# Designs tried in a protein design chat: VH-VL binders against p40593. Part 29

Target 1, 148 residues: p40593
Amino acid sequence: MIHPLIQRLTTTLGYPLLDADGLDRQVRTQPFSVLFFAGDPQRFPEALDVAVILPELVKAFPQLAPALIAGADEARLQGRYGFSVWPSLVFLAGERYLGCLSRVLDWGEYLERIPAILAGENEDLPRIPVLSPESGTPSCSPMETSES
Short names: E, the ipSAE of ESMFold2; O, the ipSAE of OpenDDE; V2, 0.75 times the mean of E and O plus 0.25 times the DockQ between their complexes.

## First folded at step 18 (VH-VL; framework fv_concizumab)

Design x1 (at its last look DockQ between E and O 0.32; V2 from the best seeds 0.00; counts 0 for: pae E 3.5 > 2)
Fold by OpenDDE, look of step 18:
Structure x1 (fold): chain C 148 residues (1-148), chain A 120 residues (1-120), chain B 112 residues (1-112)
Amino acid sequence: as target 1 above (148 residues)
Amino acid sequence: EVQLVESGGGLVKPGGSLRLSCAASGFTFSSYYMSWVRQTPEKRLEWVAEISGSGGSWYFPDSVKGRFTISRDNAKNSLYLQMNSLRAEDTAVYYCAKDFRSGKYYFDYWGQGTTVTVSS
Amino acid sequence: DIVMTQTPLSLSVTPGQPASISCKSSQSLLWSDGKTYLNWYLQKPGQSPQLLIYEVSNRFSGVPDRFSGSGSGTDFTLKISRVEAEDVGVYYCMQSIQWPYTFGGGTKVEIK
């Protein structure tokens, strides 16, 4: 069950809840995105703090389109962006990864770091590959039981 | 045969709420994205909401964000649109629309629609 | 939002004559995957919209071969090679490259 504070982002504030396909549309739609990878708030209580902070960040940086990553897709999409700490805010310019802010930071740190992230010092970061629908079939290669 | 049957339309006052339902049949409901699309009295088509096959992802246009919610019950082959804080501009025929295939984002089948009228 | 502009608003066609409908988008509908996310719908009188063409030129199942779609980038055309009485209705283009999905204002096709 999604924690009420996190659910409020989608239900009350109208933030999109993105799976992998939704993310592809998000990056097509929005010049800049901030993706919230909340994780499990029981494991990462800071996720609740970030859920409260995120709307204020979006007010401070109105060019950022916020989105919540769907829990079922968090692990897969984490692998795409390479962060290891929860929660995380992932910043994108279209398909281009700009950076990540993990855990809860002080408000002043967000105000300092976000402009630098948005300024694109990381021009060389790889574009997010468009998820071709074909990659999702796990090739259950049948284990050839070599009967020796 | 794919069938989509909308229900729950009606007359509602501004600020009121309404819940639309769509009963789906003839396809594996949980495998497809579903959308709501409305047609205004002026015959303009407007996309209103989308939900993933699992129901774990959804999106809204700014015109309905924070007011509308989309959900589905895959066990009942049902799609829902909860509309709150209704406005006169929400007056339309609301169609349930099936996505053709995952990741294609176009609608191959539409219901017959249900009429929502928001009036004082 | 992507603005979809259709022309003409209405078209009166003699049966057996060709028809052509234009759809212009405010931005390119070509994506990095090489697909162009432009679709065409027909709404017949008293009916729901039905898919005609997807991804510019692909006819949906059961759509007659007299319907064809063409175009690229921002400029698209739906053609009917020989208009039949059953082709009467309002035609809509739709973009699906980004949210929100947006439709053209429609083109009404009538028989003379």
Scores: ipSAE 0.333, ipTM 0.792, lowest interface PAE 1.9, mean pLDDT 90
Fold by ESMFold2, look of step 18:
Structure x1 (fold): chain C 148 residues (1-148), chain A 120 residues (1-120), chain B 112 residues (1-112)
Amino acid sequence: as target 1 above (148 residues)
Amino acid sequence: EVQLVESGGGLVKPGGSLRLSCAASGFTFSSYYMSWVRQTPEKRLEWVAEISGSGGSWYFPDSVKGRFTISRDNAKNSLYLQMNSLRAEDTAVYYCAKDFRSGKYYFDYWGQGTTVTVSS
Amino acid sequence: DIVMTQTPLSLSVTPGQPASISCKSSQSLLWSDGKTYLNWYLQKPGQSPQLLIYEVSNRFSGVPDRFSGSGSGTDFTLKISRVEAEDVGVYYCMQSIQWPYTFGGGTKVEIK
């Protein structure tokens, strides 16, 4: 079941809900994308905070084409990008992975980190997607983030 | 055997609206992206809409974006195109097409088409 | 948008003669997955378009082996080794690498 705050992203704001084939289309046509991996908001309640914040991030960075990832493909696609914690925002230039931001961050931190990610100058984030949701690997947000 | 049957075409004045339907059979409808492709009187083919198998995402070229809406009802094996704010340039035969799945990115089957004429 | 240019606009052919149709794209249709997303369609008189060739050179199910596709990058060719009366119609190339998907302007094939 999709929580109403997340559902409004697709139904009210018109953000596409991508499966694997849709992601292939997104990366072929969009210069920059931000992909929202919400997970289960009952298990990961920060996903609701990110769902509220994401439209404001897109307003601040209008070159980003936002999309949600369909729940059925989340785990498969998560292993392609460098995050292990939900929720996550994955940033792409075309098909090229730029970086990701996991969990919820302060607004000021988004404003500082997203430009660095878009410029390709964030050495603290994986540049090749990793798959390890159950290991002790670092998250995409290497600052102190709670691991609840 | 794949069958796609369009309906709902007709004559409409500029600024009007029309809703096209496509009845699908002979394949697992919900597994495939579906598209609408139109053919102008000059015989040019133009892609005009695409929708994912779940109906969760949809896409349009700039020429119709904001005016056309694509939807599907997987329980009825039906695809729809709602066309609003119609212009003379939208005059065409409209085909529904079985689109892609899992890396197969081409239109493998097309319906017979339904004709839309926009004129005053 | 990727512009697809077909030549010739029309051709007349005697049955049994070969025919060749050119399609040129304004940018490469090769994607990072190693596939080239160029497809060919035939629209016979009074019919809907039908798929002939996908991904440059693969014949779709039921398409006779007298049809062949070739090319790479931006230059593509559809060949009919011996044209038959049933091959009359308009041939279209199409790119499916990215939105908007675009078609060539068509090549009308007629019998002399």
Scores: ipSAE 0.321, ipTM 0.738, lowest interface PAE 3.5, mean pLDDT 86
ESMFold2 (binder alone), look of step 18: mean pLDDT 92; pTM 0.948

Design x2 (at its last look DockQ between E and O 0.30; V2 from the best seeds 0.00; counts 0 for: pae E 9.7 > 2)
Fold by ESMFold2, look of step 18:
Structure x2 (fold): chain C 148 residues (1-148), chain A 120 residues (1-120), chain B 112 residues (1-112)
Amino acid sequence: as target 1 above (148 residues)
Amino acid sequence: EVQLVESGGGLVKPGGSLRLSCAASGFTFSSYYMSWVRQTPEKRLEWVAEISGSGGSWYFPDSVKGRFTISRDNAKNSLYLQMNSLRAEDTAVYYCAKDLWSGKYYFDYWGQGTTVTVSS
Amino acid sequence: DIVMTQTPLSLSVTPGQPASISCKSSQSLLWSDGKTYLNWYLQKPGQSPQLLIYEVSNRFSGVPDRFSGSGSGTDFTLKISRVEAEDVGVYYCMQSIQWPYTFGGGTKVEIK
């Protein structure tokens, strides 16, 4: 069942809901994209917080073309971008992976980190939980991991 | 034999609504994206909507975004276009088109079309 | 949006003679996967559009080999080596590299 806050992104705000073929077309049209991997909000309730924040991020960074990733394709695309934690925001320049931001962050941290990601600064290391596996640690890879 | 049969066209006033249907056969309907493409009285072709095989992904050009909704019922092999807030420029023959599967982006089979006229 | 410009608007051809139709795009149709997303359609009188050529030069199933496509980047050509009566109609080029997909204005081919 689609949660109303997630549904608002596609039905009210007009964000496309992309599978792999839709993503191919998105990257051809948009010089920069932010892809929202919401996961299952029942398992990953922070997805609802990111769903509320994402439209505000797009207002602050209007060059970003937002899109939601269809649940059936999240696992395949997750391997391409190397994140292991939901929710995640994945940033692209055309087809090129720039980086991602996992879980929900404070507003100030988005404003600090997103410009660095768009400028092409990369984070090579995944974030892996070491002390509290249940709570998890955000994990993102800014490197390109797919060979098509 | 791929067959696409559109229906539901007619005359409507500006601001009105109309729902088009397309009955599909001769292929695994749920495996393919489907599109609506219209042809204006001036014979221009315009793409107006696209929907994924599952029906969970869709896209529209700016000219119809927010006014048109595309959907499908894979159990009935049927594609739909809900058109709201119709304008005179929406007058056209509307074609249902079999669209892409992975990596291919063209309309290989088209229906015979259904005519929509928006006029006072 | 990518503008697709076709010339000529109309072409009158003696049966058995060649015909050539030009299509120009406002942007390159070559994508990073090495493919060029330019397609050609024919709409015969009273019929729906039919796919002729996809990805510049590939003939769709059942299309006679007298139809050929060529070009690259922004300049494309459809050729009919020997025009026959069944080739009359309006020819459209189409780009499918990005949303919105756009079509050329059409070229009407007639027999003299």
Scores: ipSAE 0.006, ipTM 0.618, lowest interface PAE 9.7, mean pLDDT 84
Fold by OpenDDE, look of step 18:
Structure x2 (fold): chain C 148 residues (1-148), chain A 120 residues (1-120), chain B 112 residues (1-112)
Amino acid sequence: as target 1 above (148 residues)
Amino acid sequence: EVQLVESGGGLVKPGGSLRLSCAASGFTFSSYYMSWVRQTPEKRLEWVAEISGSGGSWYFPDSVKGRFTISRDNAKNSLYLQMNSLRAEDTAVYYCAKDLWSGKYYFDYWGQGTTVTVSS
Amino acid sequence: DIVMTQTPLSLSVTPGQPASISCKSSQSLLWSDGKTYLNWYLQKPGQSPQLLIYEVSNRFSGVPDRFSGSGSGTDFTLKISRVEAEDVGVYYCMQSIQWPYTFGGGTKVEIK
């Protein structure tokens, strides 16, 4: 069950909930994105703090389009962006990865770091590959029963 | 044959709530993105909401963010639009629309629509 | 939001004559995948919208060959080579490159 504070981002504030398929649309739609990887708030209580902070960050940086990553896709998308700490805010310019801010930071640190992230010091960061919809045709590879 | 049948439209006062339903048949419902698109009395078409096949992703325009929620029950082949805090500008025929192919973001089939009227 | 502008607002056509509808987008509808996310819909009188053309020029299944789409970037055209009585309705262009999806204001096609 999604924690109410995190759920509020999508239900009350109308932030997109992104699965793997939604990410491609997000990067096409928004010049700048901040993706919230909340994780499990029981494991990472700081996720709740970030859930409270994120709307304020979006007010401070109105060019940022916020989105919440769907829990089922967090692990997959984490692998794409390469962060290891939860929670994380991932910053994108279109398809381009700009940076990540993990855990809860002080407000002043967000105000200092986000401009630098958005200024694109990481111009050389690879574009996020467009997730081809895996046609999850379950390849029922017939088990070749090797009758030996 | 693909069929989409909307229901739940009606007259509601400003600030009221309404839940629309769309019953889908004739295709593998869970494999497709679904959207709600409305047509205003002026015949303008407006995209209102989208949801992924799994229901794990959804999107809204700013005009309905925080007021509308989209959901689906793939076991029932049903799409829903919960509309809260309704406004006069939400008055429209609401169509359930099927994505042609997952991730293509264009609609191959539309329902007949259900009328929502928000009036004092 | 991407603004979609259709012209003309209405068109009265003699049966068997060609028709042409323009759609302009405020931004390019070409994406990095090389696809252009412009679609055309027809809403016949008393009916729901129906897909005619997707991705600029691809006719949807069952759409007659008299319908054709063309264009690139921001400028798109729907053509009907020979208008038939069944082609009466309102035509809408739509962009699907980004949220929110946006439609043109429609072009009403009537028979003279």
Scores: ipSAE 0.153, ipTM 0.752, lowest interface PAE 2.9, mean pLDDT 89
ESMFold2 (binder alone), look of step 18: mean pLDDT 92; pTM 0.947

Design x3 (at its last look DockQ between E and O 0.45; V2 from the best seeds 0.00; counts 0 for: pae E 11.6 > 2)
Fold by ESMFold2, look of step 18:
Structure x3 (fold): chain C 148 residues (1-148), chain A 120 residues (1-120), chain B 112 residues (1-112)
Amino acid sequence: as target 1 above (148 residues)
Amino acid sequence: EVQLVESGGGLVKPGGSLRLSCAASGFTFSSYYMSWVRQTPEKRLEWVAEISGSGGSWYFPDSVKGRFTISRDNAKNSLYLQMNSLRAEDTAVYYCAKDFWRGKYYFDYWGQGTTVTVSS
Amino acid sequence: DIVMTQTPLSLSVTPGQPASISCKSSQSLLWSDGKTYLNWYLQKPGQSPQLLIYEVSNRFSGVPDRFSGSGSGTDFTLKISRVEAEDVGVYYCMQSIQWPYTFGGGTKVEIK
């Protein structure tokens, strides 16, 4: 059962819901992608906040092609993109991983962080193809602190 | 033997709706992406819709996005195309097409087609 | 969208003579996996399209060896070494590297 706020992204706004094969097709088609790993909103309720924010992020950064990742594939891809918490937004240039943002951030932080990610100024993250079997696992390190 | 049989075509006025069906047999239906491809009266081929094996992902070109929906029922080995707000430009023979195995991205089998005519 | 341009639009061939069809894409069809996503289909009179060649040069099962494909990047060619009466129809190239998948306009092959 998909929460209505997340379902709105696919049914009303037309964002694709990707399995692994669909992700391969997405990265071949889109110059830039933002992938939403929502997880289970009952376990990760911040996913609902990201679901309401994501369309506004796409309006602010219209070069980004948004998509959701199917729940069956989220665990397989979590280690490949290096995020450790849910929800996460993963940013790609073609098939190349640019970076990710985990949990819910305030609006100003999205406006500050996303341009740096798209420009490749996120020095903690490798610029390598994500879907290659030989690729390393990138990280979303900002969400790994216990100081809160 | 792979078989794909389309049905549901017909004559409809602009703004109307039709639902196309494709009955599949001879392969494990749920393992394959499926597509609809149409051929216009001018003989141009246009890809129209694609759906994942599970039915959880689907894709459309801009020309039909928001008007067409694609679905499948894996228990019935059936693929569907719901066409709403039909326009004269949607007049075509509609083919059901099977993708080859994952990562190959070509249509190895096509049905015989069903004709949709949108005319006032 | 990737535009696929086929030439010629039609081709009249004496039986037993060669035929050649050109397909050009507006962008490279080579993907980072080393594969080139160009395919050829034949639509015989009164039939639906059928797969002839996939990934530039691979003949689909049951396709005679008089059909061959070649090319790279944006320029591709389908050759029929000796045209037979059963080869008549419309030939289409197709790119499957990205959405929307797009087809060439077709080349009609006739026997004179």
Scores: ipSAE 0.000, ipTM 0.592, lowest interface PAE 11.6, mean pLDDT 84
Fold by OpenDDE, look of step 18:
Structure x3 (fold): chain C 148 residues (1-148), chain A 120 residues (1-120), chain B 112 residues (1-112)
Amino acid sequence: as target 1 above (148 residues)
Amino acid sequence: EVQLVESGGGLVKPGGSLRLSCAASGFTFSSYYMSWVRQTPEKRLEWVAEISGSGGSWYFPDSVKGRFTISRDNAKNSLYLQMNSLRAEDTAVYYCAKDFWRGKYYFDYWGQGTTVTVSS
Amino acid sequence: DIVMTQTPLSLSVTPGQPASISCKSSQSLLWSDGKTYLNWYLQKPGQSPQLLIYEVSNRFSGVPDRFSGSGSGTDFTLKISRVEAEDVGVYYCMQSIQWPYTFGGGTKVEIK
């Protein structure tokens, strides 16, 4: 069950809830996106703080289109962006990864870091290719070692 | 044959609420995104909501954000649109539309629609 | 939002004559995957919209070959090579490249 504070982002504020396909549509729709990877708020209580902060960030940076990542897709999409800390805000320019802000930060720190992220100063982060859905999971078929 | 049958339309006052339903048949319902599209009295078509096959993803246009919710019951092959805080501009025929999944974002099938009238 | 502009608003065609409808988008409908996300719908009188063409030029199943779509970027055309009585209705273009999906204002096709 999604925590009410997180659910409010989608139900009250109308932020899209994105799975992998929704994300592909998001990046086509929006020049800049901020993706909220909340995680489990029982495990990561800071997610609730970020859920409160995110609307204020969007007000401060109106060019950012916010979205919540669907819980079922968080792990998969985490792998796409390579962050390891929860919660995380992932910043995109279209399909281009700009950066990530993990945990809850001070408001001043968001105001300082977000402009730099949006300016593309973090371009040194490996462009994780948008895995086309056609990348079937390589079935690690065990190589049958034919013992001849 | 793909069939989509909308229901739940009616007359409602401004600020009122209404829940639309769409019964789907003839395809694997859970495998497809579904949308609501409305047609105004002026015959303009407006996309209203989209939901993923699993129901784990959805999107709204700004015109209905915070007022409308979309849901589905895949066990019942049913799509829903909860409309709250209805406005006169929400007056339309509401269509259930099946999305052609797999990277093609177009509606291949539409229901016959249900009429929603918001008036004082 | 992407604005879709259709012209003409109405068209009266003699049966067997060709018809052409234009649709312009306020921005390119070409995506990085090489697909152009423009679709055409027909709404016949008293019916719901039905898909005619997807991705500019692909006829949907059961759509007669007299219907053809063309265009690129921001400029698109639906053509009917020989208009039949059953082709009467309102034609809508739609973009699906981004949310919100948006439709043209429609083109009414009538028979003379």
Scores: ipSAE 0.212, ipTM 0.763, lowest interface PAE 2.3, mean pLDDT 89
ESMFold2 (binder alone), look of step 18: mean pLDDT 93; pTM 0.955

Design x4 (at its last look DockQ between E and O 0.06; V2 from the best seeds 0.00; counts 0 for: pae O 10.4 > 2, placed apart)
Fold by ESMFold2, look of step 18:
Structure x4 (fold): chain C 148 residues (1-148), chain A 120 residues (1-120), chain B 112 residues (1-112)
Amino acid sequence: as target 1 above (148 residues)
Amino acid sequence: EVQLVESGGGLVKPGGSLRLSCAASGFTFSSYYMSWVRQTPEKRLEWVAEISGSGGSWYFPDSVKGRFTISRDNAKNSLYLQMNSLRAEDTAVYYCAKEFWSGKYYFDYWGQGTTVTVSS
Amino acid sequence: DIVMTQTPLSLSVTPGQPASISCKSSQSLLWSDGKTYLNWYLQKPGQSPQLLIYEVSNRFSGVPDRFSGSGSGTDFTLKISRVEAEDVGVYYCMQSIQWPYTFGGGTKVEIK
């Protein structure tokens, strides 16, 4: 039932598929993490493009420990980070949220934005706690549609 | 009430493979993280693998990473450890261990162990 | 990896006397959730390890109250107020704050 490109991240590439307890374990051990919230690829087809790109991002930024988020836990964990667009990559330093990147981006934009996120220059980062559901939740900066 | 029974240990040559099994009963198996812990002939304890309740995530120390795989069959209440490329230092008694409920990371019940001997 | 150091390596105790085992970790076991992830196990002769104490000081079900745990940060102690013959075995501390989970080298407790 899981699309083969997403399934290969856990089965072939060995990325952990994290539930909430697994995320707690991850943040205790890993200095930096990138969490992939794929959603349902039928609803969010860009998730397949991100699944192909993610291993290359990890090669480019080897300090990042990649992980996939279990579909059953996405809603519980999504609220913790305040993104509303799938797919998303969420970046952590230990347990601290650094920022996220939603949808699929150009390769060059990943190379520009990820260092800024890791350096703490991401203005999308929630100013804890998240307090304004009606005025819009803090979320990743959206990218243009496929035109850009 | 909680019962964990390991099997599949034996003598194997270096470079060989062995598959360990653990039959679980007395608790809702799929709700708990499970681990394998080994005890060397020198009586040192070493954690060697952990798997989530769903089986969707797993973890290994560097000493066995890439050589061991852990899996579970929740329909059969069974935990497995596939051990490949075995080395003499993998000689140990292997225990199946149950973790306590969510957020409590300790082994509350252990099996009786199965012995793995790696020698030429 | 977090190194767990137990002292003494062995302990010979007259029945009815107290015993004390030290466990030191190479880094703090206190996590930001306010919990300290230090556990104690006993392996009696010919048996599998069994849980005694979890999260520093909580006795597991069925563990006698002569066993008590204390400590914080990197320094932990298991005390047996009056050692009995059934307390013979090897005691291990374990950290579960992060992977890889690691055990102390063990403290053998014998009756003299």
Scores: ipSAE 0.320, ipTM 0.742, lowest interface PAE 3.6, mean pLDDT 87
Fold by OpenDDE, look of step 18:
Structure x4 (fold): chain C 148 residues (1-148), chain A 120 residues (1-120), chain B 112 residues (1-112)
Amino acid sequence: as target 1 above (148 residues)
Amino acid sequence: EVQLVESGGGLVKPGGSLRLSCAASGFTFSSYYMSWVRQTPEKRLEWVAEISGSGGSWYFPDSVKGRFTISRDNAKNSLYLQMNSLRAEDTAVYYCAKEFWSGKYYFDYWGQGTTVTVSS
Amino acid sequence: DIVMTQTPLSLSVTPGQPASISCKSSQSLLWSDGKTYLNWYLQKPGQSPQLLIYEVSNRFSGVPDRFSGSGSGTDFTLKISRVEAEDVGVYYCMQSIQWPYTFGGGTKVEIK
């Protein structure tokens, strides 16, 4: 059963629920997308926080077309983008992977990181030629803040 | 047992059109991506089209993009390749291929193929 | 496009002897999931291609254990430990890491 806060994104806010086919249509039709890979909120409680934050991010960055990935397709589509941490927001320019933001971040961090992602300034992204949308995207490893 | 049976091959003139069909059985057709792969007279294998399970997504290489269309009828367990503006270089045996997903795709089963010859 | 290069073009093998086929890709076939998406197909005479190995080293169902795949990154090898008459055909490597999917030029295996 989809958690109500996550379901609200689709039912109340009208975000598309994307399967693999829907995603392929999304990336062909939308200049910029933010894909929410929620995962299981019982396993990843931060998914609920991201579900609350995402609408505010879309307001802050209106060029982003938001979408929720269907749970049945999450594992398959995770393989497309190569993130390993849940939840994740995956940013695309058309079919081109721009980056991801995994877990819940502070609002200020989103405001700082998203512009850089949208600009394609993520240095660590191998310039995978914009071939297929399935070109190898680096895992968004959260920067382990080494607490020294 | 997975079976894929291609049909619709033939001789066609350059600039002509041809529609290939593939009849699938032995698996839940709508659950799988399907592809067309061709083999040239020189025995080179070339992927030419892919379609999602629902038929809502498809992919082509640049060599056939804009000329070929891929479609499916899941109620009929059928895959189609509409080939327009055919060229001599499109001469090949065309195989219907079932895809398997394991993080990425690969072809786990192939049909026997249907021959397309484009000649003046 | 990823260029797949196979060597040798042909191989004549005495039955019971080993065979080895090389496949090189123009870029790494290692994906972010840690898998490497190199596949091997066999096309027997008068037949369609059939899957032998997927993801470098996984034998497909029904594939004899005399077939093995190895390699990493850009360099891959298919080995047949003891070639049998039924192993005659053309072997193709294929990358499936990205579109367009691309195949090697094939290696013809014949019996001496």
Scores: ipSAE 0.000, ipTM 0.618, lowest interface PAE 10.4, mean pLDDT 89
ESMFold2 (binder alone), look of step 18: mean pLDDT 93; pTM 0.952

